# VH-VL binders against Arf guanine nucleotide exchange factor SYT1 (SYT1): the designs that were tried, part 26

Target 1, 216 residues: Arf guanine nucleotide exchange factor SYT1 (SYT1), of Saccharomyces cerevisiae (q06836r405to620)
Amino acid sequence: SRRSSSIVNALSSFVNLRSSSLSSSRQQHLQQQQQLQQKLDVSLEDLPPVPAPEFSDSCKDFLIKLAPYGKFIGIILTEKDDEFKKNCLNYLLTNCFEFKNDPLDIALRKLLMFLELPKETQQIDRLIMAFSFAYYKAQKSYSKKKGIECPWSNADQVYFIAFSLLMLHTDYFNPNNKSKMTKHDFVDLVHNDKYSGGNEIPMAVLTYFYENVTAK
Below, E stands for the ipSAE of ESMFold2; O stands for the ipSAE of ESMFold2 at other seeds; V2 stands for 0.75 times the mean of E and O plus 0.25 times the DockQ between their complexes.

## First folded at step 13 (VH-VL; framework fv_inotuzumab)

Design m1 (from k1 with light chain D32S; at its last look DockQ between E and O 0.91; V2 from the best seeds 0.72)
Fold by ESMFold2, look of step 13:
Structure m1 (fold): chain C 216 residues (1-216), chain A 125 residues (1-125), chain B 112 residues (1-112)
Amino acid sequence: as target 1 above (216 residues)
Amino acid sequence: EVQLVQSGAEVKKPGASVKVSCKASGYTFKGYWIHWVRQAPGQGLEWIGGINPSGGSTKYRQKFQGRVTMTADTSTSTVYMELSSLRSEDTAVYYCARETRPTFGGVSPYGMDVWGQGTLVTVSS
Amino acid sequence: DVQVTQSPSSLSASVGDRVTITCRSSQSLLYSYGKTYLSWYLHKPGKAPQLLIYEVSNRFSGVPDRFSGSGSGTDFTLTISSLQPEDFATYYCMQSRQLPYTFGQGTKVEIK
């Protein structure tokens, strides 16, 4: 539908965010990858029908069958609320992405560079929930290995901040929006959350995120 | 400080439409799904649908699909629920309620923490 | 759709009584990050519903400690340890694991 397409367009531009932390060589490489992706312009509907899992498939077996679908694997694995596909998505995010020591905004950018964001909001939710779980586990495991305290309390906190970052980007860069979220609005959204630990995020971190997300 | 304030009672004839407003204040409106729940006389609570004010995405219970429309006006922090082709069994108190935590998909384990005061809609001749 | 049923549908009790209300879902409400998507509400005639308990057992702010929730998976209980005059109301459990949200049919707690 038009409303679902509008949300996807706004969220998909998140991959193109300018960040003060990106080096010029990485920026040039990212731009080159985006140019190639535009030239090819392949849609999921252009590809053969997605295979169904077989009764004996492991997550790895099924992901190998999905390899030709490239950036669409995230859409395929979140199409339904399906426990096997949820496990396959977790396997993919754990074994094919490296998130240790990445700031959350950078990790989100990496995710969306390689996986196309679904159009439907509940599929977006399943993808970002799975990402947040994998990101938290990677951060916790790495922190434990290094003998340091994990900066995140739990995966639910990661999800809420990831949601907040993507929502801020969508809101800030919507040209039809007369009233953009201010830093105060964003801080208020995050700090008033008592349930996912948003109120525990330091102001300096929120300022960093706001500035990085809203920078052109 | 967080408040949802609904429009006043409505009396309608069968076949008409009703549009109930729900004005939010005291929080960042765009971040939270707003749900609509009704209670007919002598009945329990029934979820009608919900709206994400960021982008206007909606989900409706199937029995209301085709008769209900939910919209949001972010400039006034107001959501609306319009129910058409009214029947006498649509007589109920209609509540708006806020999802406790913001989400993309409109579900969370934290329930609905803030409710409007309710709007009585009476459908009679 | 997830079905949610309550027991009993009504009960009569006196001030000071211990009251228990049960809620059963047609499927597990355990979901993301080990959380269980079950909440309880109090509803009095002429007033809006009030959130009492979220995520099975967490008391919402301002809710007296005589209210407690327990359970897991598909079976849940709301307990009022010593019923007070203001507690005569209808109580609902609700699953939020998926849309559409569904409520139990309600348990009306009446004065004997």
Scores: ipSAE 0.752, ipTM 0.869, lowest interface PAE 1.2, mean pLDDT 86
Fold by ESMFold2 at other seeds, look of step 13:
Structure m1 (fold): chain C 216 residues (1-216), chain A 125 residues (1-125), chain B 112 residues (1-112)
Amino acid sequence: as target 1 above (216 residues)
Amino acid sequence: EVQLVQSGAEVKKPGASVKVSCKASGYTFKGYWIHWVRQAPGQGLEWIGGINPSGGSTKYRQKFQGRVTMTADTSTSTVYMELSSLRSEDTAVYYCARETRPTFGGVSPYGMDVWGQGTLVTVSS
Amino acid sequence: DVQVTQSPSSLSASVGDRVTITCRSSQSLLYSYGKTYLSWYLHKPGKAPQLLIYEVSNRFSGVPDRFSGSGSGTDFTLTISSLQPEDFATYYCMQSRQLPYTFGQGTKVEIK
């Protein structure tokens, strides 16, 4: 419905959250991407019908077929609970994004700079679950290469924190919300979780996340 | 303490509607799907639907599509389930339940950890 | 929709008995991050259902050690190693792999 579309649009604005805290190279990248999107203001409806996978397509073969769809690739790969498309999404996130040196909030911004969020909550869930798996694998690989312990317990923990960040952003910047999530509410959401390890996240990190997400 | 408190029992005639409330406390309301589950006399548990209080996204079991509406009021931390065109087979105890862990899509491996006390809805002439 | 079937539908047992309830789903419940989306609930007349076991085998907070869960894929088991008076109830498994959530038909555990 139109309420679901409004929420998705609010989530898609996450990339502009706090430009002043980004490095010069990342700020330049964001400006170039915004200028490109202005010139390419097109909807998925304006594009040719999405091709179906062929019998022998690899994930790479199918992703090449989807290249003309640009930012809509995430929506296309999450439309249904489809194992092949899930594998293609994993392939894309592992091989076409670099997350190894990124804090989670920066990695999420990178994801959303290139992929439009789906409108439907189950599709959002499939996209963020796939992102969280790819991010965790990248962080685990990087930590092993550096001889340090991975700061993340597992991909499910990454998913829960990614959910919490996006939910905070959506809540804080949705003009239809009359009372915004406080720092106490955000900390409570994360610290009371004993199932995905939210309770293991240090207060300093949560404070940093809250300030970064809610910065005007 | 995390709690879900439901509105009181209802007696309705066939063809009427009923609206059951479920007030949440003790946690960050916006983060969690709320599901509705019923049990008719002599029957098992039946999932009716669920709502994500962030934005009001809903999912309903096909059997109830067109007769059920779920809404959330974040200012009062309350979820409502309205069932219309009541029939005698809708006589049941209706429960609200919270998803154990927040998700966008309303599915997780952790089940539903907090349940309301139940609301008896009796449909009779 | 994912179908979930329990057996037996009912059983009679004495305090101290070992009880086993099985649950079978129409498709694998394995999903994200290697987790299996199966939970167990206890339900007594006049009370709300109570979560016992989540993700196949993890006891929920405050659930006694006599309750255990096992299984994988499509086949799951709840075991009560030594029944206590408070355990006479109806037990449900539930899949949460996808919406709609679906429950087994229930297993009523009665005093012999």
Scores: ipSAE 0.773, ipTM 0.883, lowest interface PAE 1.1, mean pLDDT 86
ESMFold2 (binder alone), look of step 13: mean pLDDT 92; pTM 0.947
ESMFold2, look of step 14: ipSAE 0.654; ipTM 0.811
ESMFold2 (binder alone), look of step 14: mean pLDDT 92; pTM 0.948
ESMFold2 at other seeds, look of step 14: ipSAE 0.661; ipTM 0.815

Design m2 (from k1 with heavy chain K59R; at its last look DockQ between E and O 0.75; V2 from the best seeds 0.71)
Fold by ESMFold2 at other seeds, look of step 13:
Structure m2 (fold): chain C 216 residues (1-216), chain A 125 residues (1-125), chain B 112 residues (1-112)
Amino acid sequence: as target 1 above (216 residues)
Amino acid sequence: EVQLVQSGAEVKKPGASVKVSCKASGYTFKGYWIHWVRQAPGQGLEWIGGINPSGGSTRYRQKFQGRVTMTADTSTSTVYMELSSLRSEDTAVYYCARETRPTFGGVSPYGMDVWGQGTLVTVSS
Amino acid sequence: DVQVTQSPSSLSASVGDRVTITCRSSQSLLYDYGKTYLSWYLHKPGKAPQLLIYEVSNRFSGVPDRFSGSGSGTDFTLTISSLQPEDFATYYCMQSRQLPYTFGQGTKVEIK
């Protein structure tokens, strides 16, 4: 039969090969592919109805069924608060992306190069919460393998910093926004947080994030 | 000091609209959802809806859908709640409240830590 | 929507009494990262509600030690170990697991 590829190989047609870092040349190639895909005026509503999971489906089985939906897979898996789809999203992020030695901002760019960000804020939360859990696990596992202490306290801290980076980027580069977030606003947002450990992030790291995110 | 300051009491007739303001100070406004909660006389607390100032996204409780509009003005750090087609059962104290931790979706396990002083809206014929 | 039910709706107590208020949700409030999305509020007439307890059992800043929260999943309890005169108020639990946020009906704690 024609179906013999693993889920990692099947989904790699929508994502670049696994990498511990993103080179400049590969980043340009990925951006060109994304720009071509964005030029095609295809929405999720223009595609065939999303298949329902069969009761016997594994996460891998269902993700293979979703492969034709490409960049919309993240939207599909976060449409509602569904335990099976949450497990499928976690499986995808763990097995088809490699975050182990990436700074958070690079890992987030990898995610969004291949998965369209949902429009509804609750779906954005489900996607970024799942990403943050997968990223934290990858960082923790990598740190253990190298015999070093994980730089992150927990997944909730990762989520809050990922939220802050996305909010800064969207705010700074929105051409209709007359009151852009300053460095002081960004630092205040992160350092004022004592619930998710934002206050534990060194000032030097926040400065680098701000400058890196706001540079074109 | 982190605070939310609301506009003053309103008296309205049935069928009118009311617009209540909630001015935030002492924190980075754009990162935090603002929720609206009301209490009618003799009743408990009722969530009306919320707004994310970082894009103007809103969610409304179903019973208010079509009658409530929430907006944010990031230049003045102010959110507004407008309730139209007022009825006598809309008589209540209206509170704005801040989500304790910033999120995209407006939910967190940390509750709502800062509340406005409340705005009494009275609807009578 | 997630329904939240409080018990009792009211109670009478004296200064020094131990008070227990229960809260039950129609579905689990456990969500990602092992967090449970349940908080408690105190509300006095003419004043704004005040956050007492977040994430089931964590006392908000400035809240006296006599207030404690417990529970998991769908069943939660607020305990006031020794009532003080300022504690006579209405208490609400709230789920924040999803929008719309929903409150319990309230428990009015009155002087006997």
Scores: ipSAE 0.724, ipTM 0.853, lowest interface PAE 1.3, mean pLDDT 86
Fold by ESMFold2, look of step 13:
Structure m2 (fold): chain C 216 residues (1-216), chain A 125 residues (1-125), chain B 112 residues (1-112)
Amino acid sequence: as target 1 above (216 residues)
Amino acid sequence: EVQLVQSGAEVKKPGASVKVSCKASGYTFKGYWIHWVRQAPGQGLEWIGGINPSGGSTRYRQKFQGRVTMTADTSTSTVYMELSSLRSEDTAVYYCARETRPTFGGVSPYGMDVWGQGTLVTVSS
Amino acid sequence: DVQVTQSPSSLSASVGDRVTITCRSSQSLLYDYGKTYLSWYLHKPGKAPQLLIYEVSNRFSGVPDRFSGSGSGTDFTLTISSLQPEDFATYYCMQSRQLPYTFGQGTKVEIK
């Protein structure tokens, strides 16, 4: 099945839905909603109204309520600058994704296989900032276990490279764009950054990223 | 050399429109938000809005919503700000400024590092 | 919207003086990755504003080391350790935590 169905399955596995703690009616409703999303190119606006968090909800409790929304969970959790939803997004990315053994471009593809990228730039920013934090923590933890230096200086550097990769991808594959970003443009964008450590990325690595992202 | 060069001064009547250009050079234009900030005579700095040249996404301060339009032409690396229904209180120097670091959302902790020279817009009867 | 206020609105000083300007935000400017979204600008009549300090305390390229920034959360300070003739200007703090960007009302530093 498609990745939107897989997101619900991942959440279900995490919350141990194999046990019979859910009522039959609730489980049937979740299954029906998942099937609708798979059969149609469904917009978030076509789905039932998003539930509000309850006063005592943990991040896990709220994410269970969001499971029927599949690929739209990222859009929902980033709609506003909301601290609880930001914490829920961090929980999701830390506990339902595995990034520690992935190059950044692969991890980003995994993210977007499961979660639809928001259209509003502030929402994209919140999603990618949260991803970058979770990715960096996973990479740092993995590097420590392996006894090696983490290849990333901090989460802000990860964000900037993730931003650059996504911007390159959307720019390069936009059919209406006559002036596609060249390798020189991409290298300049990243290499000239003095603030998020983009200038610390070797040119060879930037070349590999450009070629991998722009490959047909 | 990273530069933002703005169009020249304008004199307008109330109710007219003005379109100010801001030409960028010396850096990768796509990826950096361009903000517009104005200063009326004797007043402080006021943010008007910003544009992401990648895709043309815009954000405007509420008081300008409905009469400001920002556009970008990536082929000439130029941003435009058009302000309509001009009032005498719109008399100000208008600056374009680059977000120091590229971002999706147009905010960063690094401020605005490159500013245009400013464009005086005078609105009088 | 995030409100940012400066103190004082103006001050008079002599060359060589130590000058301190404060900036207070209506909410914390601490955000992602432990960074604080505050910057300082110098503005002279007829000239474009100039970035002095970003992320509370980092001097922008080419800014003399007599300029320093400090603070956290909602309370911030710009210090000029030994005022020079070219430093007589209006200084602004700005929050960039969220759009709309908002500036303090400015602090005019005048010659005594």
Scores: ipSAE 0.660, ipTM 0.824, lowest interface PAE 1.7, mean pLDDT 86
ESMFold2 (binder alone), look of step 13: mean pLDDT 91; pTM 0.938

Design m3 (from k1 with heavy chain V107L; at its last look DockQ between E and O 0.73; V2 from the best seeds 0.77)
Fold by ESMFold2, look of step 13:
Parts: structure tokens; C-alpha cells; sequence
Structure m3 (fold): chain C 216 residues (1-216), chain A 125 residues (1-125), chain B 112 residues (1-112)
């Protein structure tokens, strides 16, 4: 149906993003949409009450109901430790984002271009953990199709590097922060981690990340 | 080498406040949640709360909500726990402990790997 | 809150004995990436707690191989295969799956 197709296209258009592989005009369009949302300063409280899932809802059914909430979908799906909403978040990140051609820092920018990062730290964890799983799966699948070894050991390693990049960015660019992380601090943070495989990341890669994150 | 060093023992009267410090060294202070755990005489270990030094986000056990405040000073790599309206049942050894792996939310399967030496707080009239 | 209970509350043992301590949580501690959020600590009076085992079965750095952990879901076990004089202490399990972190009530291992 024309209505069903229109709704699916609207949702797909809003969240569909190709990093580095996008044309200049499409990249500019996506940036303009995000900038407009920021300028309007829309809060979640300005929108109608979030609908509850119905017993028969698929993840897709519920995500269609959430489409009007735009950038707040990530906050909504991570509000509580809820299995159905976790499945919906996984569905969204797998089917409405494309990560296979993206370095991790670009994939993170793509995620946060369309989804507002929650302020509550456990919601941030739920979002970034789900992102890291989806990203790892996409990278693993892409590497297998190309006949090369996946550069990531597992999703937990992706999470830890994503955590480290986001923490470095927010720390470095906070104008009120007098004690910014040095390259030594960043390298030490990552290389001391033997639990998520941070210690396995080459120095050259960490230097690349530090320089790219701290450069505007 | 990686160390958490706490302030010395305190003796307080009921109704007073106590502020215990926990100075970190030997690692990148920002990124690791610091938790506070206490042990009253004859009792087990009790988690009080934790703080993320990156931005100062805190989580408190409900029974301490409204009486505990945790802060971090990144310039000195020091975390503080202040407990107000002290009661005799607050007499305990207070430990700070580092989350083994950095996270946004403070939860990890890797436990708490580095502990401070403990600070005895005695509340008596 | 997730409740965590240990058995036994205390035990008496001799050097060389095999010691088993059980920990049970009120709900599954399995979470993201297939990890189980359960750790074990050793605590002696006047000393800070020491991490022994993380993520159910992994020995922390410097922990002797006589310590082992096992279990899944809600039921977990710490085993000391051959008790040594320095092992007389109180042992705690802790869940970190959700806040507040909760410890078992402790198991005191005493010299017989």
C-alpha cells in the first residue's frame, strides 16, 4: 500500500545513513536535517506520550510507532533494561544503519547524527553496547565476504574503543575542563585493558584515533 | 603502583558529617568508576555508591540517598565521599574501590580490582 | 535489588582440605556479550578486600591456581583445591549486573 510504503520510506530516510560512502549532496542534506533539529531545541517532553508496545507488536511495528520521536528513539529504547526494547534497538541498528564501510569513529558520528545520546550513564551504556554489537557484526560479515580477517576481536573490544573515543572527545572539547586527557593518558587507558582487548590495539592506531578526535 | 590511598580515621558525634578522601595514582583517573563499600563491625560488605570522575555522574544505594554525596577532583585525582546526619550504625570501615574496566554506566563483569586501605569512621557520643 | 546468598555462612577446615563455597543470586547475572557479572573476593580483618575471581571463573592476576570458580545463570561456586594457611579469611561473592552492587553475606573459613 501507498501508506505503508510512505511510512517505511519516511523512517528509512530519517535513519538511513552511509558514512564516507555518501555523496557530498546527501552528506550535506543529512547535516542540515540534524542542524535543524538542534536549532529547534526539541525535548522529549514536547512530544506526545510515548506509546506502550502492544503484545502482538514486532520490533518493526513498534519502531514505526516511534518514528515521530526522531532523535529520541535511542533514549526511548534504552530507558529501562527491557528485553523487547533491546531487541527493537538491535533491529534498528542492524536494519536502518549501515556500518560495514565505516571506520569506528565515522560509525559513531553517524549514530549520533541521528540519535541523541542519553544523559543517564546506564542508558548510554545500553545504547553504545548495542551499537558496538551491531557494528562488530557488520564488520565481521563484511570482512568474511572480502576474505580478510576482521580487525576486531569481539564486540566488547569495539565497545571499549567506542567508550574511549567518546570519553576523549567530551573531555577534550569541554571548554570548562582545565585538566584535559593527554595522549599518554589516552594510550595508558586503552593499553592497560587486558579484559576487552584494549592492550591488543597497536600504538599507531591509538595515535591515529587521538589525533583525529582532538582535531576539529 | 596503581594505588588508592584514603584519608585517616575519623571520630564523630551523632548528627555530624564526615568526608573521606580517596587519592588515585598510577593510572588514568578519568574513565574508571570509583565505588565506596563499607563494613560495619561484625557485618559483611555493603556497597554505598559510585562516581564516574568523567563528568561526576553518581549512583547511590537507596538507603543512603539524601545523606551521601560523592565528588571528584580531577586536578588532584581524588574522590570524596561525604556522609551526613551520622548515626551509631554508620560506624564502619569505609573503602574506595576502582572498577576494573572503564564503562559509561559503572557496571562490568570484571569486579573491582584496586581497593583503598580503608578508613575507620567511629560515631559515638 | 538482586539478592545474593552464600552457603555456608562459616566452615572449619584444615590445611590441605578442599573447600567449596556456593553463591546464588535471585536472578540471572548473564548480560551483554555473553558475560556473567559475578566476582569473588577474599577479605581478612584489617585488610582491604582482594579480587580473586572475575566473570565467574577467571583468576585475577597473582591469584594461585588452587582457586577456581564455576557456575552459570544464578548458581556459582568458589573452590579452593588445597587450603593453605593464608587462605583462612572471609570470602564474598558479588553481583555487578545491576545497581546497587550486592555482596553475599560472606563465608568465614576458619582453622579447625
Amino acid sequence: as target 1 above (216 residues)
Amino acid sequence: EVQLVQSGAEVKKPGASVKVSCKASGYTFKGYWIHWVRQAPGQGLEWIGGINPSGGSTKYRQKFQGRVTMTADTSTSTVYMELSSLRSEDTAVYYCARETRPTFGGLSPYGMDVWGQGTLVTVSS
Amino acid sequence: DVQVTQSPSSLSASVGDRVTITCRSSQSLLYDYGKTYLSWYLHKPGKAPQLLIYEVSNRFSGVPDRFSGSGSGTDFTLTISSLQPEDFATYYCMQSRQLPYTFGQGTKVEIK
Scores: ipSAE 0.774, ipTM 0.879, lowest interface PAE 1.0, mean pLDDT 87
Fold by ESMFold2 at other seeds, look of step 13:
Structure m3 (fold): chain C 216 residues (1-216), chain A 125 residues (1-125), chain B 112 residues (1-112)
Amino acid sequence: as target 1 above (216 residues)
Amino acid sequence: EVQLVQSGAEVKKPGASVKVSCKASGYTFKGYWIHWVRQAPGQGLEWIGGINPSGGSTKYRQKFQGRVTMTADTSTSTVYMELSSLRSEDTAVYYCARETRPTFGGLSPYGMDVWGQGTLVTVSS
Amino acid sequence: DVQVTQSPSSLSASVGDRVTITCRSSQSLLYDYGKTYLSWYLHKPGKAPQLLIYEVSNRFSGVPDRFSGSGSGTDFTLTISSLQPEDFATYYCMQSRQLPYTFGQGTKVEIK
């Protein structure tokens, strides 16, 4: 009853974007990704040592100092369990990204178009947790402004679905992985989760996610 | 039914190695960190380390670093913990346990919901 | 590393008694999304540990209503409102806020 309304809203928004804007946006995203790959030829260690925050720095001040580090900003801001850098990451994600009209998979692609994933798994968690919070707040604010029910129950649900999408992507496209995650594995992972509300996601949405992620 | 089934009890001499298996069933194996926890006689529970079966990332408690190796075989849904240079103080029951909610880094507020039955490892001269 | 200390280390009680066990962390267990990374386990000799409570106060599936958890920040309590014969066991709190995961030393609940 009540559970189906938030998920149905998410499905409806996702399908509408998919049929028109999402297809075009997907093509533009791939083009932009290709252009970034051609321009990103350096490693973080080839750049000058990362500046430490100064006592007086605002988040904006420090982010300006990090601008030359480009795609590595996410790695830098998640290097430690650090409150100031976490605040700077939140500032970046709320002020430099637009998520309110995007399905989650498109929002993740936008994130990864500009930011490289860390290698260390807890850094990945810090990045995706911050993304998921910013995404949820944007979706909730947009839904409230439009007078509709937010399709997401909370940020933890967004995190779990974002985790699931990224794990599926990296698993499916790893050439060294001979036992790829099947659709049934992915559906089982998400649909059986009652702690982060994965079980509230309709089967049709999960199928759509699997097919879109693995079609690349 | 979600289950973790461990290999049988082992008796080892000091200096040897032991490899304990933990076979998972009833759920999507790759999504969940598996942790290892031991209990020595008369002692409390002690976390040893954990592994993410997706990609094989591991984290070990510092005191075991260099003596413990955790691996996963996704084709058999099995995790292994190998402990080398055994000492009498390593005599314990060793448990594998699943993180309740999948994460990249293994941290969650939801605890460890499924435990193996335990494997007694006895180290004696 | 985060230290987690339980009190008491042991207690004797009768069936029907109200039992409280406290758990104190050396630092706050609050983390992202306002969640507190503390859980409670029951452990009987010869058996695997069992998850009782996650995220401070949520009963795990199938855990009876007599078990409850409370607390915030660094201070936490497990309460058994009316002790039953099957509740005689050792109880552990665990922090999962950061690695390594750490358990309290345990509280053994014995029949008097």
Scores: ipSAE 0.792, ipTM 0.890, lowest interface PAE 1.1, mean pLDDT 87
ESMFold2 (binder alone), look of step 13: mean pLDDT 91; pTM 0.935

